# Ledger of designs, part 28: VHH binders against RCC1 domain-containing protein 1 (RCCD1)

Target 1, 376 residues: RCC1 domain-containing protein 1 (RCCD1), of Homo sapiens (Human) (a6ned2)
Amino acid sequence: MAEERPGAWFGFGFCGFGQELGSGRGRQVHSPSPLRAGVDICRVSASWSYTAFVTRGGRLELSGSASGAAGRCKDAWASEGLLAVLRAGPGPEALLQVWAAESALRGEPLWAQNVVPEAEGEDDPAGEAQAGRLPLLPCARAYVSPRAPFYRPLAPELRARQLELGAEHALLLDAAGQVFSWGGGRHGQLGHGTLEAELEPRLLEALQGLVMAEVAAGGWHSVCVSETGDIYIWGWNESGQLALPTRNLAEDGETVAREATELNEDGSQVKRTGGAEDGAPAPFIAVQPFPALLDLPMGSDAVKASCGSRHTAVVTRTGELYTWGWGKYGQLGHEDTTSLDRPRRVEYFVDKQLQVKAVTCGPWNTYVYAVEKGKS
Short names: E, the ipSAE of ESMFold2; O, the ipSAE of OpenDDE; V2, 0.75 times the mean of E and O plus 0.25 times the DockQ between their complexes.

## First folded at step 11 (VHH; framework vhh_7mjh_2)

Design h4 (from f1 with E98D; at its last look DockQ between E and O 0.04; V2 from the best seeds 0.00; counts 0 for: pae O 10.2 > 2, placed apart)
Fold by ESMFold2, look of step 11:
Structure h4 (fold): chain B 376 residues (1-376), chain A 125 residues (1-125)
Amino acid sequence: as target 1 above (376 residues)
Amino acid sequence: EVQLVESGGGLVQPGGSLRLSCAASGFTFSSYAMSWVRQAPGKGLEWIGRIYTSGSTSYNPSLKSLVTISRDNSKNTLYLQMNSLRAEDTATYYCARDEYTDILTGYSSYGMDVWGQGTTVTVSS
């Protein structure tokens, strides 16, 4: 018999403003929890304090510090102060709106513009790849910025397929699988071997000869996944978000927290003189300004990636989810608040016989779409 | 080692004023923006406001007339002054280290990674 169990969204990590991650109570959720059972969600976009959900039927709902709903929504993209919404317009074109997040979709948007719809008649294999998602506009000739001017043109020669915004930088994947970056670079997040900012899109020469299929931008780090399933990662690693060696993470995430508790009890100052905490002599990687190849523990091929402020999530071809980086809100999904500088599989989905199909991270939380595994 | 400790909470009458303090240690306080956040019983968090390294402030619009945030970098201390308190201001008040360091991207805050234990303010007759 055929596969009949529908897929579901799951959430974990920070939810202190009342955004729904399963039960939605408390400040954080440490294990994946089902979201809005029975609702056909097709887009999740999260900021620090609120989350936007778009249903397949065109409903947009906000949860958290902002709450509200609207109809005829094709896509949404949340930043902390601004919400971008793509709606079906009165004519054949779509309507791009930018809302103050606090407005909860009531009143008037801050800005709106009609935009060119998807180019479906040009032999586009829409069944294979989803058309560009916000912040990239459907025409792929512009993107929406959370800072005015909201409409940002892209050179047509770039032929953008995907665009992701981090806290201070942008990543663009073109139709040929090349990657461009621009914006702030002070943590190595641009991947050019320097810490200099770039005002215009600059090609990642270190990736030449490779065809990339996916990009993801975090707070101050960057990820891309090749057509063959290899992961390349660069930028800031102070929290282990690159899955590269860091000694500070192991001590801060476990030893410092426990010793800080004892310090409060006995009043003595805990410090490490000449140790690995401050200015350690042992080598580690604080900043990786060039793309580094990252192997998953079992050599699994990656197909999707998403980044939060200081964490990274990857979906494998076989439907497994790996997470790493800063985990103090439970956004790694391992039933604890441990931070990691190595990839770790989220066992919840394996234990429930679920195949992960998509992941999207907010700054301090993680949302996952999964379906029942093994039925066909 | 990174630590934030709030103080100054307690019982206050309606219409009263209260000043909360937050002592910071284990990091370079002057290099970080700082925020105040509160949580009423049974409710979610509510962001109150932020003070930047420059001393400039940003406030939750619904609370702007009721609060003033200041900092003393020489004492590594963050302050929250609250006036004309009402029963609805009963909450646990937290200070937090704010990750907002860049105005280029248009983000007002990227989140908070270090929290204090909180201090409870009760406004009752």
Scores: ipSAE 0.454, ipTM 0.772, lowest interface PAE 2.6, mean pLDDT 82
Fold by OpenDDE, look of step 11:
Structure h4 (fold): chain B 376 residues (1-376), chain A 125 residues (1-125)
Amino acid sequence: as target 1 above (376 residues)
Amino acid sequence: EVQLVESGGGLVQPGGSLRLSCAASGFTFSSYAMSWVRQAPGKGLEWIGRIYTSGSTSYNPSLKSLVTISRDNSKNTLYLQMNSLRAEDTATYYCARDEYTDILTGYSSYGMDVWGQGTTVTVSS
């Protein structure tokens, strides 16, 4: 068993409430910063105003608008109004607790349910279908919804491996690597080529025949990563979160260019009639209702993906982090607040000789787990 | 201060009807979806239904025939009409504010962030 090199968690983006463990209130972090907590964090779940941290020792800590701690925690999932905690029982059973975020871990939970892990049936040689993390329950027969009802059953036939929730939609990855989506579809985030809502899980036909390894759901956009390292992305592109051309960024660029041109002291409005070469203006994409293939620079393979409200993060096989989309709060990690409609590598990890292993996005922030690159 | 206050609970006979009210204050009531949730003694929370800003409603299928949710935005009040009440409907009933994501700002709120203190309904002969 290759001794997993000790890693560290990093955070960047919106931290106005002190969402980062050990961070003071009112800070915006525009570059990756190590989480000061000397704790061995194994799970990070971020809402807008608070973050849940779970340690390998089973300690849950909340930082931000919600505060508190609890022991015997296996997993936690944070939404703005609701905290779901999976507690270890005295036996193989787990206890799911649902807390109001404002009073999380104080008093009695709003709701609790015993969860029995399905005994690994002897006969499924592909034993690795471990039910994904919250909000998917360990039995993969239900998930936690931040909206009532909080307990939502899943058809057993789906064989859910991973479930990710956007603002209005859900993405499910099954054991076979198929992707299902349901919920709101007004921004094309379901990937079915329509803007209609789906009440029940619907298979993404556009990805049929491909095997996916990872899914991520943002506010109103979706991402999946194939086993071969291909990125498929669809949904809303208001801030370039699909890495497709967006009008909003073009206009901002023109305004900044105009403001920069007005600051030239000499009164001559050199109307740089930049010759509009007749190149057809590159079409702006506001909504992409079908999965689009996204190529990373240099043909890098993706292995992990996560989505915020309007930004996307991808980890490559080589351990590089790429981010794009809305950058207003520094959640892209490029030491600025610029939004991007193209993947950009976060240079911090490269410069520090760190290999990125995981990424988790909150709505306006990003958390990254990285390890030191082995001295070859 | 953002506040929800439920009222109208009490003792009712089996087969009876009851109308609960939830008074909202401290926020723009009309801009939020609202939900009703109940908790029977010794049981978990049960979602009853939701009313959207449009006035459209969604209900728990198990309760759909027994409940009607409505709202009066002019009074900042949410209502739950219950008919044909049974002993199993004995519970504390809560109203909750359902927050929605602001698409323009990117602010996302998930689920019910504000709850009332609840009103107790007892169905007994």
Scores: ipSAE 0.007, ipTM 0.263, lowest interface PAE 10.2, mean pLDDT 85
ESMFold2 (binder alone), look of step 11: mean pLDDT 81; pTM 0.813

Design h5 (from f1 with E99D; at its last look DockQ between E and O 0.02; V2 from the best seeds 0.00; counts 0 for: pae O 10.1 > 2, placed apart)
Fold by ESMFold2, look of step 11:
Structure h5 (fold): chain B 376 residues (1-376), chain A 125 residues (1-125)
Amino acid sequence: as target 1 above (376 residues)
Amino acid sequence: EVQLVESGGGLVQPGGSLRLSCAASGFTFSSYAMSWVRQAPGKGLEWIGRIYTSGSTSYNPSLKSLVTISRDNSKNTLYLQMNSLRAEDTATYYCAREDYTDILTGYSSYGMDVWGQGTTVTVSS
């Protein structure tokens, strides 16, 4: 692709197990660091203690508590206990493998199944993340779970195009731009206005009439981005991962003042603490069980989102990266360990004249793909 | 202030035993799963094991026969018993609080949000 500008991946946040963000001598990286220069990486999937890198040529490499490499890999998805790998199999079928993370790629997988590929030539598709990225299988008729049974069928009428797993829940984006959620709900992460679990996919009624383009699932929070660039966010906010006022930051006067969403209209639980000079309690939100609209600074439109356990990252249409939430490992990318309950731009990419094109968060770190801006 | 303080490290001969303690304060200890993690000189972190709020445990398979984790919720204390120590067990040992534990199901997240300063164990003749 002679028309594409060269791009690179960057990482920051927790790397104490030797993940490719640092040498493994320290625990964390606070500012974006380039990684794997000159390698055509098409997938990064990170867990707490290791990261999987897949190249367009089909090479998989592991970094951190798990190490090793394999060929003929179409995709990989890392969870802390299990690694899922989609490989070219014998004949026309692909091979879905599930590995115990500590022995990944050595010996025998825990489980393997041949799966029907979606179409010919799928091992070289541009933009591989659009239709068949794990945990969603390429046929869009099943997904991989880190807990048995590993192969989970999806009803064909769902017409899934994206599926993301949080710590206890799932989000599914369908072909029409509707969002479904299921799994655990005790932190409001399902977005239905209750804290009850859902065994089966349930449509988010609060988003009806809107067309969503992307979903992201964190530890116990959820995000989606509309086709017009609006951000909807819900779930747990103990660390500011929703960009809504938190108890600690509200007491310090660091809460989101003019970017706050509907606090009472959404049925959210509004609480107050001390902190203001006049002695009035500052409001905060611990759990937001309905989608809340979030405005970025400068009115920027979002196009991509990704979530870790307690942080959120968003890419704008103009190639800026915003992060917020728990930042004590430096996973927000601001050269410090400050936590935020409001979006903050990662200045590294602006300072380097880079446009951010993709973000993928591990639970406690952040990986970013960026390209050089054209000369002006 | 949320704190974890390890103690009990020191010099031990090969084949010996040692019990490490971790004193917790500033949070509801009984509501969290807790882990032990170690770091040998020049190496990355290595997870040793976890004890859930129920008292059940999960261990790194490579260390399972050598270690026992226990907790005393009345004393806000986490313990690591190590036996048959080898030179390769020389490391700084940390206790850590798991990010989240559902008290109803015992589910914990992958990751840790609070660490102790560590206690050093040296296994040498």
Scores: ipSAE 0.627, ipTM 0.840, lowest interface PAE 1.5, mean pLDDT 83
Fold by OpenDDE, look of step 11:
Structure h5 (fold): chain B 376 residues (1-376), chain A 125 residues (1-125)
Amino acid sequence: as target 1 above (376 residues)
Amino acid sequence: EVQLVESGGGLVQPGGSLRLSCAASGFTFSSYAMSWVRQAPGKGLEWIGRIYTSGSTSYNPSLKSLVTISRDNSKNTLYLQMNSLRAEDTATYYCAREDYTDILTGYSSYGMDVWGQGTTVTVSS
């Protein structure tokens, strides 16, 4: 077993509430910063105003608008109004607790249920279908909803491996690598080529025949990564979160260019009538209702993806982090607050000789797990 | 006015059966998924199950064997059949209208946006 090199978690983006463990209130972090807590963190789940950290030792710590700690925790999932915690029982059974975020881990939970992990049936040799992380329950027969009823059953036939929740939609990855979506579709985030809602999980036909390894759901956009490292992305592109041209960024660029041109010293408004060469204005895409293939620079293969409200993060096979979309709070990690409609590599990890292993996005922030590159 | 009214609650002996009804008015009943929820004394809300517009159903695994949800769109009525009732099934039972967005993520404030007043079921010898 190759001794996993000790890694560290990094955070960047919106930290106005002290969402980063050990971070003071009111800080915006525009570049990756190591989490000061000397804790061996294995799980990070971020809401807008608070973050849940789970250690390998089973300690849960909350930082931000919600505070508190608990032991014997296997997993946690944070939403703005609700904290789900999977507690270890005395036996193989786990206890799912749902807390109000404001009173999380204090008093009695809003709801609790015993969860029995399905015994790995002896007969499925491919049985590594380890039930995904929260909000998917260990038995893969239900997931946690951030609103009552908190227990949401899933059809057993779906064989869910991973479930990700956007603002109004859900993405499910099954054991066979098929992707299902349901919920609100007004922003094309379901990927069915329509803007209609789906009440039940619907298979993404556009991805039929492909095997997906990872899914991610943002506010109103969706991402999946194939086993071959291809990125498919669809939904809303208001801030360039699909890495497609967006009008909002073009206008901001023109305004900044206009402001930069107005600051020329010599009071003459040189109306550079730049000759509009007749190049057909590159079409702006506001909504992409079908999965679009996204190529990373240099043909890099993706292995992980996560989505915030309006930004996207992808980890490559080589351990590089790419981010794009809304950057107002520095959640892209490029030491600025610029939004991007193209993938940009986060140079911090490259410069520090770190290999990125995982990424988890909150709505306005990003957390990254990285390890030191082995000295060849 | 949008309204849900539960009925059929009462006293039942252990092992008994009961059928609850929920009458819907003021909206297009057939266009909404509906859920049953219960609350035992001193306990939190427990989701029982859901019926979709298609007629498909989903149940709480802990209750699946004991409950059946159905609907009659022509009567704008939701039903909950309960069998083999136990003392632990003593609760106030609510029907709720569900918005599709709440079925998924709960992000929408419009999830279970309409509730009945509830009907009380007491299981006692």
Scores: ipSAE 0.008, ipTM 0.304, lowest interface PAE 10.1, mean pLDDT 85
ESMFold2 (binder alone), look of step 11: mean pLDDT 82; pTM 0.811

Design h6 (from f1 with I103E; at its last look DockQ between E and O 0.32; V2 from the best seeds 0.00; counts 0 for: pae O 4.6 > 2)
Fold by ESMFold2, look of step 11:
Structure h6 (fold): chain B 376 residues (1-376), chain A 125 residues (1-125)
Amino acid sequence: as target 1 above (376 residues)
Amino acid sequence: EVQLVESGGGLVQPGGSLRLSCAASGFTFSSYAMSWVRQAPGKGLEWIGRIYTSGSTSYNPSLKSLVTISRDNSKNTLYLQMNSLRAEDTATYYCAREEYTDELTGYSSYGMDVWGQGTTVTVSS
């Protein structure tokens, strides 16, 4: 037991407001760094200027432009101006508190409401489980919005399991593995084939027949992962956050996509047609308004995804972490500030014999939970 | 090499004024929105404001009445005018290049891919 290492959280990317990203210094950290040794963190929620950490024992701690701590915390969700906190109540009910970020956890919250868990009628013990994490409430009949009204009801028939908020949109995963989106759509982030906004949850019909296990929402892009490990991604791609060819990165000369092609199954390079051979640029995708299937290198299966404002992170079944998109704060974890329009494995975890289990992106940083690989 | 170099910092008495400059090189300055950010001793960063390619500005509400951001695209230079300076305005002031902003929707990306090394302003008697 003396040589066994516990699981740990790691951070990288932007930390200019003093956010905890391990022992990093300055404005940004380019390589994963362990943070908060000896603390059993079960939730990380980050905004641009601060990060909220929740421990399994119920302690909430803020790092960055906001500071402070509180007990009896079940969950937290951070946005730049607003912190939502779910605290244990006297009975099965919980107390949802909404705080202004600049005065979070001090004095009185801006707003508070008791919430109750969703009732389940199925005999399956899993069917009795409460709904997921903030911003989805335990009742699964409402979610927290960073803009008033803070309490946003959801139709009970949606049977929400997971809800993620991007900068201007929302993604909802239901109990059957269907995905709904709503909010702003100008960058194709809703996935309905149009750029129109949607005021109410709208089913992604392009994903019908598939069972999704995860959703993630970024600034203006969206990701979901199927139960079989396939990645579907849509929305804005000006920073390569969809892992589709982007003009911005090619013109900067900071992408590997100019030289990268899809590999044949025998490892040979796929030949390019048109593009640089005749002086015309290769095709680029600025906006992808329908879900696009994304293959990871070597056909790895995905199990978890998370998005920042302009980057995407995915965890594979075998515990690898892949990142892509905007990387100028080092939030891709590759020891540089290179942006990418293709998935790249974060070698730090492989080199340290660590298995990645979870990822949570803030807008401009990345937090990762990893455990030591066994002696196998 | 793409770089930003701040200048114009120094010692100023309370109530004084100061104009900081940020010289840009190695890129098409007129194509980028630009920000000013400051860091007081022992504190984290504080965003001051942004100037868009159109010349329009957006400010941190707590600082809006105290600062003015401008740019001169012919000189590849960004400016920060500060008036009525107070001791709490003592800080290192950085300029930064923003990769993307959407002036029409008011989206603030804060994706700053080039930073200067900063210039120090000290406000004391």
Scores: ipSAE 0.423, ipTM 0.730, lowest interface PAE 2.4, mean pLDDT 83
Fold by OpenDDE, look of step 11:
Parts: structure tokens; sequence; C-alpha cells
Structure h6 (fold): chain B 376 residues (1-376), chain A 125 residues (1-125)
């Protein structure tokens, strides 16, 4: 077993509430910053105003608008109004607790349920699709919803491996690598080619025949990564979160260019008649209701993806982080607040000789787990 | 022009109460969630709470017992009632418009896109 090199978590983006452990209140972090030294964090779940950190030792710590700590925690999932915590029981069973975020870990939970992990049936030689992390429950028969009812059953036939929740929709990855979506569809985030809502999990037919390894759900956009490292992305592109041309960024660029031109003191309006080469202006895409294939620079393969409200982060097989979309709070990690409609590599990790292993996005921030590159 | 204007700040004694107002203009006030945030001298921004389009509210847990947010859509006005004020509550208070915020998930499409100039509250004996 290759000794997993000790890694560290990094955070960047909106930290107005002190969501990052040790960052203090009121700081926007525009470049990756290491989280508190010595904390062995294994899980990060970020809401807008607070973040839940789970250590390998089973300690849960909340930072931001919600504060508190608890022991014997296996996993946690944070939403703005609700905190779900998976607690270790005295036996193989786990206890799911759902807390109001405002009173999280104080007093009595809003709801609690015992969760029994399905015994590894002896006979299925096919690798036990270990149920993913919260909000998917360990038995893969239900998930936690931020909206009542908090317990949402899943059909056993779905064989859920991973579940990700956007603002109004859900993405499910099954054991076979198929993707299902349901919920609100007004921004095309379901990927069915329509803007209609789906009440029940619907298979993404556009991805039929492909095997997905991971799914990510943002505010109103969706991402999946295939086993071959291909990125499929669909939904809302208001801020370039699909890495497709967006009108809003074009207008902002013109306004900044106009403001920069007005600051030149000398009255000569050099009308840079940029020669209108007749290239038909690349069509702006506001909504992409079908999965679109996205190529990373240099043909890099993706292995992980996460989505914020309007930004996307992808980890490559080589351990590079790419981010794009809304950057107003520095959540893209490029030391600025610029929004991008194309993937950009976060140079911090490259410069520091770090290999990125995981990424998780909150609505307005990003957390990254990275390890030192082995001295070849 | 889209504008937010805070008012009601001033000097107040410890234990006192204060009501701040935020007048909105240039947009359909009732269609937006609104937040209050404050900044103490030399400190970062602190989120106080939010009122959604539905009238439901969310508060910073540390301040929940001390503050109440309300809105009057007919007057395009946001309010912040503060009670039992302490010296530590000395800050500039800002109202902010949120373009779109999901009430349950906390997802915001555009964030706090419009801010007022702020009103200063000083709590001193």
Amino acid sequence: as target 1 above (376 residues)
Amino acid sequence: EVQLVESGGGLVQPGGSLRLSCAASGFTFSSYAMSWVRQAPGKGLEWIGRIYTSGSTSYNPSLKSLVTISRDNSKNTLYLQMNSLRAEDTATYYCAREEYTDELTGYSSYGMDVWGQGTTVTVSS
C-alpha cells in the first residue's frame, strides 16, 4: 500500500464569515491558503456561510456562521439551513442526525435515524458500489435533502454510488456509471434537452453508452467526468461556468476596456478600429440543456469535479486544478476576482510542487486537498 | 439607478435599542432577498441576517437573539431592529441586495450585487 503522502487542505474564495478554519472573519482569499496546520481533515462540506470539517479521528468542526464541534463523526454535509451528520454508533450501525444550521450540534437534532449499512452480500463479485458520501446515505437507499422531508428514499434499482445536489436539482451516479437527474430544469441543469422539471430520477440518454466516474452539481449547472477522463457539462452559463462563451463576460470586458481607455489622459480617442475580421461572433450560450463535451488545455484527463453556485473546478489525472466561471470572490484561485469562460489552471499548486487530489466547492468558495509531489 | 440608502445609525448607550432602515430604489424591491452586514473598525465583514422574498428570515446564530430583520415592500424599505446593544456592536451597517438566493440551500446566483453606503452605529457609555 503506497504510504499516502501527508497532504493538506487549502481554501480560497468567499470567507466573509470565517468559513475557513483559522482564516478569521471578513477575509476574501483570492489565492489558495492552507487550512490550520495539524488538522487531519478527511471531509470538507461547504455551505455559503459555514463549512463543516471532519477529521480522520472523527471530530466534526464547524467554522463560519455556524460554530460547534462533535466527536464520533464519520461524515457531514452542510447546507445553508441544515447540517447532516453521520455519527458512529456503538456497533456497525450509524446514526444520521439532521441539525438546523443555526443551532447545529447544540441540544437535540431536528431529526435522527439509525442507518444500517447493508452487509456486503458475499455473492456479488462485482465490486460493492460503496455508497458515496453524504448527502447519500451509506445504504444508498436514501439521501438527505435540505428541503423537507429531509429523508428522501431512492429506488433500490438505481444502485446509487454518488449523489450531488444543486440548488434545485439532483445528480445521481449509479454503480454502472449511468447518470440520472431530477428536480428543477429551468436552466437546463437536468441535461435532458428540455427546461422542464423532472419529479423522478431520469436517465441522461445523451450519455448512454458512456461510463461516468464522477458527478458534480452546481447551483444550476451539472458536470460529469467519464472513466476515460472526458468532461461533460450542461446547464446555466451566466458566468461562464460551463466554459462556454457567455455574453456577460463579453460585456464586462468591454466595460473594463472602456474604463481603461477613458483613463488615458490624452484626449485622442484612438478608436482602435480593430479590424472586424468577418468572423461571425461566436454565439453566446446562456443555457446548455444537453451535455457538452469540454476539452481541457493540452488534452488533460479529468478525474474529479466540483461545482459552486456559478463556478466549476476540475482535477486532472496529473494532479492539476482547473477552475472557471464566476470569480467575484476569488473562488477560482487565480489571485484575482475575474470571471472566466474557459478553464484556467490554478498555478499555485504547480508553483508549490503540489499534486491536487480532491476538490470541493461551496457556493462562493473552493477547498482543495493536495500532497507534495514525490521526488522522482 | 439602482440604489440602497441606509439610515438610522448614531450614538446609543449600552443596553439600548436601535432600528436601522434601508431605502431601496431603481429596482423591484419585492423580488429580491435582502441582507444586513456590518463591519467593525479594523475587522472584516460580518453577516447579520437575510430576509427572503417570502418574508422568511435567516440569521447569524451569534446575533439571532439581538436582531430582527423585516421588510415593507410597499415602502421599498428593509429594517434591522437591534436590541441590547453592546460596545462590540459598534460598526458600519450595510444593507445589500441579493440577486437570487435559494432559501433552503443558500445558493445565490449573483450574490450581494448592490450595497448601500452604510450607516454607522456607535455604542458607548
Scores: ipSAE 0.024, ipTM 0.419, lowest interface PAE 4.6, mean pLDDT 85
ESMFold2 (binder alone), look of step 11: mean pLDDT 83; pTM 0.824

